# Ledger of designs, part 23: VHH binders against NADH-ubiquinone oxidoreductase 40 kDa subunit, mitochondrial (nuo40)

Target 1, 349 residues: NADH-ubiquinone oxidoreductase 40 kDa subunit, mitochondrial (nuo40), of Neurospora crassa (p25284)
Amino acid sequence: ISDVTITRTGKPIIRNQGGRSSLGGHTATVFGATGQLGRYIVNRLARQGCTVVIPFRDEYNKRHLKVTGDLGKVVMIEFDLRNTQSIEESVRHSDVVYNLIGRDYPTKNFSFEDVHIEGAERIAEAVAKYDVDRFIHVSSYNADPNSECEFFATKARGEQVVRSIFPETTIVRPAPMFGFEDRLLHKLASVKNILTSNGMQEKYNPVHVIDVGQALEQMLWDDNTASETFELYGPKTYTTAEISEMVDREIYKRRRHVNVPKKILKPIAGVLNKALWWPIMSADEIEREFHDQVIDPEAKTFKDLGIEPADIANFTYHYLQSYRSNAYYDLPPATEKERREDREYIHML
Short names: E, the ipSAE of ESMFold2; O, the ipSAE of OpenDDE; V2, 0.75 times the mean of E and O plus 0.25 times the DockQ between their complexes.

## First folded at step 13 (VHH; framework vhh_7n9e_1)

Design k3 (from a23 with S56K I58T Y100S E102S; at its last look DockQ between E and O 0.06; V2 from the best seeds 0.00; counts 0 for: pae O 14.7 > 2, grease 25.7 > 24.2, placed apart)
Fold by ESMFold2, look of step 13:
Structure k3 (fold): chain B 349 residues (1-349), chain A 121 residues (1-121)
Amino acid sequence: as target 1 above (349 residues)
Amino acid sequence: DVQLVESGGGLVQAGGSLRLSCAASGFTFSDYYMYWGRQAPGKGREWVSGISSSGKTTAYASSVKGRFTISRDNAKNTLYLQMNNLKPEDTALYYCARDSYSGYDWSFDYWGQGTQVTVSS
């Protein structure tokens, strides 16, 4: 006997008997599945028995996208963000759509506006056309249409466009994420010289990518998340300098820091970004160094989902051990060393 | 050692047609999304048309939609752009490009030297 589950809009979904989760029987489309966050949500949904539709652009990324699941079916569909028909084919049979597509740097093919506004618009229009039950759009911390940073401004404009087309959209604004192959811990650990313009003094609440993935999965079935805005951030505020010190301590190496005035580095980065085929830096990235994370007190958070977010300080060993030299590879986490030193200090008082 | 070599440009009268070719080498051509861009004096670089790795999915800039047709032959490692009903504003250096697959951010483009298309009144 198969159970029937009724969605928020009254659509029946036939649940497979013997499944491990209430998510069984759902069909989910994940745009941006090859990214850091996308791999986590795709694998969570597949392990729970969902049919996961993955729109892709090139065969190389398709071949290297790895998914593990015991009951789910993964369906790959070729698409182009500028081709409305391909987007519609990607969503037409889905119960939920996740839009994780974003871009840290403009390219000759795609600007920030092309991706964050026009691309998001086309996805939202397809979602509305096929009356998809749930739409979850991933934006960014500091999304502000008036921001000096084009990245934050276009993310905010994308939120507005998506919500105007599909008012039930759940908006998610993650803080800078850490985890496997991240652009935070890995970025700091992989270089000998750190080039900045703001002395690494920008502040934010780093968030574990796994916690964000858990939140995204919950938003599929938690009816109270429809039409809401969530800011997902970790429990403690750090500067990049503080994180860099934790990295250096964990890997037993020191990175050298070179700070160059913004008015010199931004024009150089702008020229390099346009002239070179590989990204070195962008003018927008340099401007973003001068903007602390601003938390919206009206937005919902992990607390509203019953999730307790992890502290980045407890994960430096896990993600960074491979950067240690052979002599230091097996030493315990630096956090335990600090706790032992702290206890010694207490006895001396 | 990625190489993209464009050909087929030239001088043509308004209303005429040209077919551009792009010979690709140094990579597995059939794995990659490809696109045509152009650069006209005073207008900067402009995306023109893109095509999926299989050739099934195409997209066009509004300024060329209905007039230009992108295609590819994966057996010959060649990308094409058929340009019909050419206008003087289509005058530009046309370049073939491979879109990067890198991560969530598709920032790594490879492009050729380009072929000049000049449309006279």
Scores: ipSAE 0.350, ipTM 0.743, lowest interface PAE 4.1, mean pLDDT 81
Fold by OpenDDE, look of step 13:
Structure k3 (fold): chain B 349 residues (1-349), chain A 121 residues (1-121)
Amino acid sequence: as target 1 above (349 residues)
Amino acid sequence: DVQLVESGGGLVQAGGSLRLSCAASGFTFSDYYMYWGRQAPGKGREWVSGISSSGKTTAYASSVKGRFTISRDNAKNTLYLQMNNLKPEDTALYYCARDSYSGYDWSFDYWGQGTQVTVSS
């Protein structure tokens, strides 16, 4: 039994038990392609023969997107999230659009609202205007319009806005992601001193960026994912403390942990964030440390896509070996399981 | 103590080139993302370029894209900024900055005293 839904632009979405489209040759615009997640989805799409349009911004310019696939075409277009025309130029030839833009911090030039709400709105409007078939919007874990964290609140509001403009939008809420150049493992590994307010007690299910990329790819080929919301999280819950310990073990370094009470650090961070042209620490970031990941039981997951997400514990050597001193560089992985499985994922990176 | 010392600035004619250096000490240089910023007279500080700990990832402001190249030598604990085709608008005090642990890509916690770059027309 196939259900056919007509989009606001008049295009049919066919939902059936087999919901995979064998149609190749898509043109995909990937906003946020220069980010950690964007690199993977761009590579996956290109390998499949897709034309990938990469809008790039000033702050992310010339991040080397190494496209490993020879079959697809990559087109780079300069754009400004506040410039409607530039957004339209980026999407006008595309049949699928990914919005991976989601800054984790406000800048002097862009607030969370500017990026997560207004920017997303403009993208969604462009998608609708040019009759794009699929729109996949990447939000965040813990997206909640009533959240005390501005990040989570604005992400949620962004979801609402894009769905209002393009109801067929697929919303993806990934957990904190790990991989190359992530904001989790590498941030921990790259510092000698760790400054926190919650004693690294926040809990979440880290997700492999490759798995998220795979999910995003599958969504393109599965119309059943239209209008659906996915929460993509890893198989195991960790505290930041547990992850930090894994990092210490793998890189053979012991980092100092400094915990400053929220009541002290948050106001300071707030002032600094406003006073400085570059971000040191935001008040919102500190607030987020006090929020565990909350899973929506109604949201779809990796299971619905037939994907088994990987455990972060199996990838610490692979991603963190470069942080080892010369004396420990050649030592084997800290975990036996990783020694056995690491070879299986090398081709995916 | 964390120290960042910039050098290589000076007076150059429009179209000329300069190479800035930043000597880092007091921390494991190879573990940190590094950045260049600048402040022109009468203007606020602006971000110029960033580089990952391994040097594999680089980023540039649009105003300097194609003209400036950031690099690093982890063995020498030194950050570099090759500046080509310099313009009068590039005149500024250039700062080297270290990344902080904030969970974000571009966050600074330490910066040097800066080196003056002056481009004459």
Scores: ipSAE 0.000, ipTM 0.207, lowest interface PAE 14.7, mean pLDDT 83
ESMFold2 (binder alone), look of step 13: mean pLDDT 86; pTM 0.866

Design k4 (from a18 with S56K I58T Y101T; at its last look DockQ between E and O 0.13; V2 from the best seeds 0.00; counts 0 for: pae O 10.6 > 2, placed apart)
Fold by OpenDDE, look of step 13:
Structure k4 (fold): chain B 349 residues (1-349), chain A 122 residues (1-122)
Amino acid sequence: as target 1 above (349 residues)
Amino acid sequence: DVQLVESGGGLVQAGGSLRLSCAASGFTFSDYYMYWGRQAPGKGREWVSGISSSGKTTAYASSVKGRFTISRDNAKNTLYLQMNNLKPEDTALYYCARDETYEGYDWSFDYWGQGTQVTVSS
């Protein structure tokens, strides 16, 4: 069953309900498409028959992103977040734009401000300039312009900027995400020594990247999500300690935990962040350890989308098996429930 | 598993040349920007050179520009660094690194090898 809908800007779009068709679908630009969340949403959109524009560096323009089982089209466009023209070219033919760009650490080349505010601003301006119908901007949990964490502060300021430019922007604030390429489970599992300042006592509701992706997809088809703010978080609150324990159990290794006072570690991290050309630890990351997730009760959630988010506890085997030693590699998941649930989500990848 | 294995390092006299290799496995090599970095004794790791996925675009640190040449063979899953006119200041452990998923605004790293030692004597 196909239906013709008119976008906010008056563009006719053919929507196919329940079917995979490349005919008349949305054209979506996905900034940050190469990330864990981006890859998922690209696959989802392509499978729905959408044309997906992927901004990449020049060298990726000749590449084809292979999406299994999709009828959609993937288009690679050269882009630089600092280059307004390239951004415009990326969105020029799109009726929906996703901004998934958001580093959780600063680099030598880009500050949080550069990415979360200035970059987002340029994208929003392009969206507005070309009358893109939908703009979905991914922010962060705990987004607060007055936060002591630069990450949270700049994310919030980015929200403000994009909304000021394009009021219809859907803002999505995901909790820390887990999946194949997360910086949560894998960050913990990949190290022998865990260095912290808060004794891993920070609390949050980790969210499955697949669920977030599903939400983002659904937002495309639901105009009621325009101008709305969503906080997407998992069903259960965990401390980093609890998650770390789950990791230890799943990978059959006991990692050493070293806790260093914030007053000492934060300055050190600051220096390291400036001195090293790869991300290890930033002062801001240390600061974030002291911030529990704060949920805005007025924000919409998975419930508003009819999505039941998955519990991280049910996915530790699936995402962490590779960290097991040879002696334990072939052992089954810790729970039968995890085995069952894992199968339910694998087909979505 | 992603693996990067550097080779080709050694002892060389000032003014000499070396060619480093980095063998990549466990991922689609041709999809990634690759980098060389180095770490001198008592110093932090520094960026040396980068190359695009296709090999068409290259970049160099100012300290090595004109002397070093980065290249890659995607068919062989190998990254190279030709180092000419080596100086004692180039003495370091050299690493190859893979670019993390690029979001179109920065160069970042997610994997690196064990490194190969380059020592340049005066």
Scores: ipSAE 0.007, ipTM 0.267, lowest interface PAE 10.6, mean pLDDT 83
Fold by ESMFold2, look of step 13:
Structure k4 (fold): chain B 349 residues (1-349), chain A 122 residues (1-122)
Amino acid sequence: as target 1 above (349 residues)
Amino acid sequence: DVQLVESGGGLVQAGGSLRLSCAASGFTFSDYYMYWGRQAPGKGREWVSGISSSGKTTAYASSVKGRFTISRDNAKNTLYLQMNNLKPEDTALYYCARDETYEGYDWSFDYWGQGTQVTVSS
C-alpha cells in the first residue's frame, strides 16, 4: 500500500503506486447499467468495493442485472431519462458518473436525438449541478456531427453538448464490441440468411467488451484521463465478411448471404420499421454498413492506459461453441476407401 | 401475444377533458415502462408521456406538461392518460405503447396499440 487519495467528500482511498484502490471508497452512478457494456463496468466497480448507484426504469431490466462480488453496495434508483429530477437524485451523492446510454436504432418512444443529445445533456447538467468529480461519457467510433448516419451524428453532437456543459468529461469511443451476448459474433451466428447492402465489406477493429470495461474502471482512478478523448479498439482490422467466415468455421455451418442495394433495402427498412412491431432492420443500420471505422490519430487509446486489447479471432470458440452443429459430431466413421483417398493425397504432396 | 387496446377518445370542445385507457394483455404489465404517443393528421408521431413500471416516475412532453396526467393500475393491467384543458393542437390519434429499454446499447421491441382518436374542436 503506497499512497492515500482523498476524495472531494473527504474519504481516504488506499492505493498501490501507479495502481487502483482495492477498497474502492467511491460512489459511482452508471446510467445504462443493464446493457452489454454496463454489466462489465458495474461488476468491476462492485468487485473493487465501490458503492454503485444504478438508475433504472423497468423492473424487467432490474431483475436481469447480475452483480458479482462480495464488496461494494449496489443501490437501485428509479429514473426516467426525460425526468430531470430523477436524474439529479441519481447523481447528487456520486463521485463519478458513467453515461453508457445509447441505442443502435430509433424507436417510437426515443429518437436518436432524444437519447444521445437531450438525454446526455440532462445527465451532464446534473453532473455539473452537483459538482461530481468525474464524468465518463460513452460515445461511439466514427462520431461525426456531419455524418450521413444519424447514429454517428447524434453521438458526436452529444459529445459536444456534454463537453460544453462539463469540460472535464472523459469521452470514450468504443469500436464495435464483441463478448458474451454481443451484437457482432452472436448476431452473425444466430441467423442462416445474412441480409446486407454493402457485401459485408465495411472495416473496423472489433474490441473485447471486457477490455472496454477495464478501461472504464481505470478512468475512475487515473487522473490523467480527465478532459481526454479515448478511442478504444482492438488490435486488428477486419471486414464483416472476414468475421462471418470465422463464425462459419467455428459453428460448422455455412450461412447464406443476400446482398440488396442500399437504394432498395433502405426505403423498405424504413417502411417496415414503421409498420411492424418487431425490428427487422433499420435504415440507419443499413447506412452504417457503408462506413469504415475512421481512427483519430490524436485520440488516446488502450496504449495510454497500459491495456493490451484482445483479438476477436482468439475468442470465437469461447463465445460461439453453443452454436456448433450436432450433425458434424455424429458423422459415421470414415470408410476404408475414404481413408485411403486421404492417404493418397498426402503422397501426391 | 402482446395486446394493447386503447379507448376513451372522442370529440371534445376546447378546454374540455378526456380520460384515455389502454388495456394490456399477453405480458407481465407491471414489469414494463409504458408510454402514450400521438399522431396528428399530416404530421409524424410524437411522444406524449411515459411512466415507469412501478408508476412512481413520470415524464411529459413540454406541450402537455401540467395539462395531462399519466397513471397506471398494475392490478388491472391498465394504463391511463387524463387530458385536461384540451386544445385544438391536441387533435390526434393517441396510442399506448410498451418500451423495454434505451440503456446500454440494448436492442428492444416497441409494442403499440391501434390508437383512439381524440378530436378537439375550437
Scores: ipSAE 0.387, ipTM 0.763, lowest interface PAE 3.7, mean pLDDT 81
ESMFold2 (binder alone), look of step 13: mean pLDDT 82; pTM 0.830

Design k5 (from a23 with S56K I58T E102S Y104S D105P S107D; at its last look DockQ between E and O 0.01; V2 from the best seeds 0.00; counts 0 for: pae O 11.5 > 2, placed apart)
Fold by OpenDDE, look of step 13:
Structure k5 (fold): chain B 349 residues (1-349), chain A 121 residues (1-121)
Amino acid sequence: as target 1 above (349 residues)
Amino acid sequence: DVQLVESGGGLVQAGGSLRLSCAASGFTFSDYYMYWGRQAPGKGREWVSGISSSGKTTAYASSVKGRFTISRDNAKNTLYLQMNNLKPEDTALYYCARDYYSGSPWDFDYWGQGTQVTVSS
């Protein structure tokens, strides 16, 4: 028995009673689809039979977008975040739009303001213009317009702008995400030397990218999430130091930790960021090391979606095994908990 | 609770055949990509075969291509692996695994206890 739901735009969507997985019939635009989170949501939507529109830029590596599904359609559209027309073309046929664009570092071509505020504004305007049914905007933990961290400040300002344009916008604030291509575990595991300014003392609740993806998917068919703000964070608070130790243990390597005072490292990073076309370290990243995650108790969470977020400790082997030397590659997970769960989770290379 | 229970393993001579089954419960089987993996003694886990939710798309490791066939019966919540022309190098514990809908084609969230396949020379 299929239920026919009519979108706000009058498009009939056939929902098969087959449970939470039947999102068939929607056309979704996913800005930032080539990113870590985007890849997951695109795959989920496509597998559910959705048409997924993927705006792409030359800056995004298309190689990372592997859609595995035999039900949905993926449409690639070239766009420029500065080009309103290209944005409109990307959204004009969609009944749901995801904005996952949020670089955590500035580039020569795009400032945080350009991306988090102006870009988001243009997307929201397009959403409004074409009367898109749902708009889900991904922000960040610690979004605060008054933050000393430019990333957090601009993310917050972006939230304000998009909601002012489209009040029904769902705002999602994920904690630092971990997964296959994260900038958390892999950033730590891929280097021999860890350079920090805060001695890895910053605290946060790492969240599994897959859980965030699931949340975003659920928001599509749950209208009650419209106009709501979600903070999506993991079940346990960690310091970067604790996570780093987990990494060392799992990959059977001890990485060298170098801590340089903020007053010294931040200016250096600032210069490097301007000089280099590839991201190594930004001044803003250094600043973020001095900000613990602050949870808004008024925001909705995974609990409101019926999702139980996974603990990063249970996934270190899963995501980090490839960093092991040949001598240690076949050893079991370093954590007892993951060993127990290893019976349930298979990472096959 | 999600459960995957493998069966059909055993001892077989080189050149022989086996059919493995995986009984799934606790979830909507037809919504998930499913996979077979194996782990030989002293070796790491390796991917063997995968099948889409509808069964229309199948994939195989190079080492088993042309010899193994993956299939599924969604009405019975069962995954199958027909293994023909078995070789001693196919000796392993074979696992059934559920796809976790990740961007990676080989990301699994659940697997069974496995069934032992031993191929004698």
Scores: ipSAE 0.006, ipTM 0.270, lowest interface PAE 11.5, mean pLDDT 83
Fold by ESMFold2, look of step 13:
Structure k5 (fold): chain B 349 residues (1-349), chain A 121 residues (1-121)
Amino acid sequence: as target 1 above (349 residues)
Amino acid sequence: DVQLVESGGGLVQAGGSLRLSCAASGFTFSDYYMYWGRQAPGKGREWVSGISSSGKTTAYASSVKGRFTISRDNAKNTLYLQMNNLKPEDTALYYCARDYYSGSPWDFDYWGQGTQVTVSS
């Protein structure tokens, strides 16, 4: 029933027979496990019997993390990204480390540089110190050290730093993700007024968060992923405008769109960030609206993992039904067939 | 409503000490990472020190390591900053903050009005 696997550093791991989806005997550390992507990889690893170490910073996020623990064991370890000893304690006995930590906007506690460069450096140093077998670092699409966007620039510099410390790092660059409580479908659906600077014209290939989680799980055991860079994106290119139209149609609402030139909105965002205790928007967020996704043709993709990525258009009902008004809550999905049948029905009435 | 009230600031000579307090209300204090920041004239806001929800894990800016000690009393909903060997460059408005991050555009830090610390040479 048991099988023995030897890691690249010579550590024997005993695992239950059950194929690649049975990861018993492995110990994985997931930094950033409380985020939307982290939930999926933690749940996959735990259900397959992996021991999952979850470094956490506060009790609130610890309690909101859900794990289905069939065989594996979840171990919570308190840490601070600026405390090297706590990071080392988190990785000391792990076979694989996932770094999912990232910020979409700077906070007064953590800048982009603090998280994407210095934090990633400390994690990579701990990984190297303890000879961890696998390090999987989640970056972002459009990672470019020369980018005008601080987010993309710091993600790219983080890639360089972690690879200089641990050359066999697997770099993962997901496209904008959709899924449960995402920063795409739910962000568009949750507001009555959509405030933009680029008319929602930016283009990208949205990726299902579940597909990214599947890819991350495979990278634990697929030795061919070491040292590789993966760009994980969905099958079809959309503008934000096209996605917003899908959202409006699915929730039976039309949100108001207000487009303000970048040279006006960025200074206003800067003033509001100083005056308010919460961010409304960041200057970098506004700048990112002006950058289409650029695909690196040398990077590996879902094809190299044998994964067929899902199209966002097939998930609008699944993720957006809760945003419908009471009068429309129980209507069926607004698929192309259903939309055509609705038009014909209305005509007949 | 979340409320953070700082106290304990004042005028002190270089090399002296102060202890800042932050009384928290309107939320479950023991659930959250807390930190101290400061705002000096002409410098913008600067992160100073942070502490985990349990109080076991701390971190410090390099400019204050070895001189400042952050602590918390979860039974009294109070955050502390013990500042020793104060320098004129430590002169600033010091504020207490609750950190929260879920990756949402609606995530935000809460911070108080601050307490002034002035260090004379």
Scores: ipSAE 0.383, ipTM 0.757, lowest interface PAE 3.9, mean pLDDT 82
ESMFold2 (binder alone), look of step 13: mean pLDDT 82; pTM 0.829

Design k6 (from a23 with S30R S56K I58T E102K D105S S107D; at its last look DockQ between E and O 0.01; V2 from the best seeds 0.00; counts 0 for: pae O 12.2 > 2, grease 26.1 > 24.2, placed apart)
Fold by OpenDDE, look of step 13:
Structure k6 (fold): chain B 349 residues (1-349), chain A 121 residues (1-121)
Amino acid sequence: as target 1 above (349 residues)
Amino acid sequence: DVQLVESGGGLVQAGGSLRLSCAASGFTFRDYYMYWGRQAPGKGREWVSGISSSGKTTAYASSVKGRFTISRDNAKNTLYLQMNNLKPEDTALYYCARDYYKGYSWDFDYWGQGTQVTVSS
């Protein structure tokens, strides 16, 4: 039983029960390709023979996205999120667009609103204008337009905007992601002193960036994901404290934990955000510490994609070994399970 | 030791079909993207088809799209290429290759000796 849905531009989307169509030869634009998730999906798409268009800014190091050989083509286009023309040029020849742009912190030049709402809107408009077949928009866990956290609120508003412009948009809400370039494990491991306001009591289901990438890749080939919302989270709930303990154990260091009341730390963080162009601490990040992950039971999940998400506990050695001192560097993984599986994982990256 | 052994090639008339197999050993097959490539006489190696680790995603070169089908059996450590409606232009040495990811780039680290496919007009 196939259901045909017509896009706003009149293009038919064929939804088949179980219908994963291998449509080779796609041209994909990936906004936000510079992030860990973006880099992953670009590589995956390229390896699948896709032409991948990478909009880049001045900060983007082109060297990080080397694609070898005859399989896929990577095209880099200079763009500005505030420049509609540059966005249009990026999507003009694409049949699929990924929007992975989402900063966890505001900068001097870009507010959350600028990026999550206005930027997303422009991308969606371009997608609609050029009759792109698929649009996959990456949002966030706890997206809520009424959230006290500006990050969650603006992400949610971005969702609303893109869906209003392009109703066929696939929305993806990943949990906090872990991997080689995450702001979860590495944020904890890279510091001697951990500064928090909530005593590391916030709860969430960390998700492997590779699993998220796999999901995004699969969505390209599955039209049934059009107009759907996915919440992608890991198999187990952790507190930041639990994760921090895992980090301490794996890197053989005990980090000092300093908890400062929200009333004090948030204003300080606010000032720092205005003064610094790099992410250290933001007022909104402090606020987010007081929000547990909320799962929408109506949203689709990894299960709907046939993906079994990996547990962060199985990857601490792999991602954190470099933080060990010389005396402990050659020691085996802290967990027996990871010790056994370590060889296999390296090959999956 | 990583080994890839292709089989199933041969002589076939235009419009005919062949099914190639690649037997993999020496590594965890299910963890790798796998590819088919081919090299025609006097030409360089060209990509033909790719398949993800799970087999959920597949891709094809434009020249073979709609005619070739890549598949894999992870339980048997085997990669397949079903080639239908073969053309003389498809004549080449076909080889399977293992995906290799190196720091935000990818390549092939292992490939087989290949199996010869000859399509006569």
Scores: ipSAE 0.000, ipTM 0.224, lowest interface PAE 12.2, mean pLDDT 84
Fold by ESMFold2, look of step 13:
Structure k6 (fold): chain B 349 residues (1-349), chain A 121 residues (1-121)
Amino acid sequence: as target 1 above (349 residues)
Amino acid sequence: DVQLVESGGGLVQAGGSLRLSCAASGFTFRDYYMYWGRQAPGKGREWVSGISSSGKTTAYASSVKGRFTISRDNAKNTLYLQMNNLKPEDTALYYCARDYYKGYSWDFDYWGQGTQVTVSS
């Protein structure tokens, strides 16, 4: 049975799905849908019956994206971050746009500025041009235009640019995320030697990627999120050392920790990034080890969305069981919890 | 295995035109985003233009937009760069490059030796 809903911009939408909380009739564009976070928001939107527009750059990324949804549609549109027309075609019929595009390191083709500032600007301009009802821009924790870390600095400047173009933008600053194929738990579990420069002393509040996806979905329909800045982080502060010990305990292995002074490791990482065809480590990534997460007390959080964020300690078994040797494979979780909140989530690949 | 071979460079007077070609072999050309880059004498490398695997989506550096046209012929496994209204500052070694196969980065993983373009006053 159909309902009529009026969006923030006055656009009527006919819902064909029904139910208490339904996103049927909405069209959402998700830039960066193939990334760690993108799979979760695309899956949630598709399950709720949204038409999901996925801008893709190349056939390789298109092939590796699978989505499940009961009544939603997935529409793939070719785009290039430097091609304004392709961005405009991606958003012209959407009532919400998510920008999840970001890089942990610069590439030979795209600098941090090219992606986090210029790319975000072009997306925001397209959003404004077509009067898209809602724009949600994913930044990062520690976004600070004066940061010594280029990643944090460009994320902050990107926030400023998108908000100058589309003031109603919702800014989302996730803490380091854990989940399926993450760059936190799996990064620590996958190597025999953990190479660091700050003794794994940096502190942050790891956040479950599924909780961030839930928050992003809510921002589509929750009008109170427009023009707000959200910092999304987990309930407990950890050092990387504490997380590494949890990982070692869960997989019944001990990883060797090798700490190399920044003055030595950072130049080496710079040379390796230039010489190797696969990313190993970056100079900016090493610099980020020396910056704790700084929480903005004025920013909104999961509490303002009615979401209780999960503790990483309760998920080590779920995400790390495959790293155990055969002798220990079926042993129970090392955590105090027997059940995992995310068992019913569908992973899109 | 993967090879990219540029041709079509040369000496041309300002205001003139050249068409560069890049012959690709050792991979399924039609599945890849392709780029042109250049390196001027004593300067760093500069991204010039890119084109999607289908040829539908193109992108240009601001310094060449409106003057250069990238194209591809997927049947011939060849990438082209039509350069019109050439200026002395366009003098550089021009090379073609292939986008990364996996989604690790938006970067080149293979590039050619290049073809020299020299624009005289």
Scores: ipSAE 0.180, ipTM 0.661, lowest interface PAE 6.3, mean pLDDT 81
ESMFold2 (binder alone), look of step 13: mean pLDDT 84; pTM 0.852

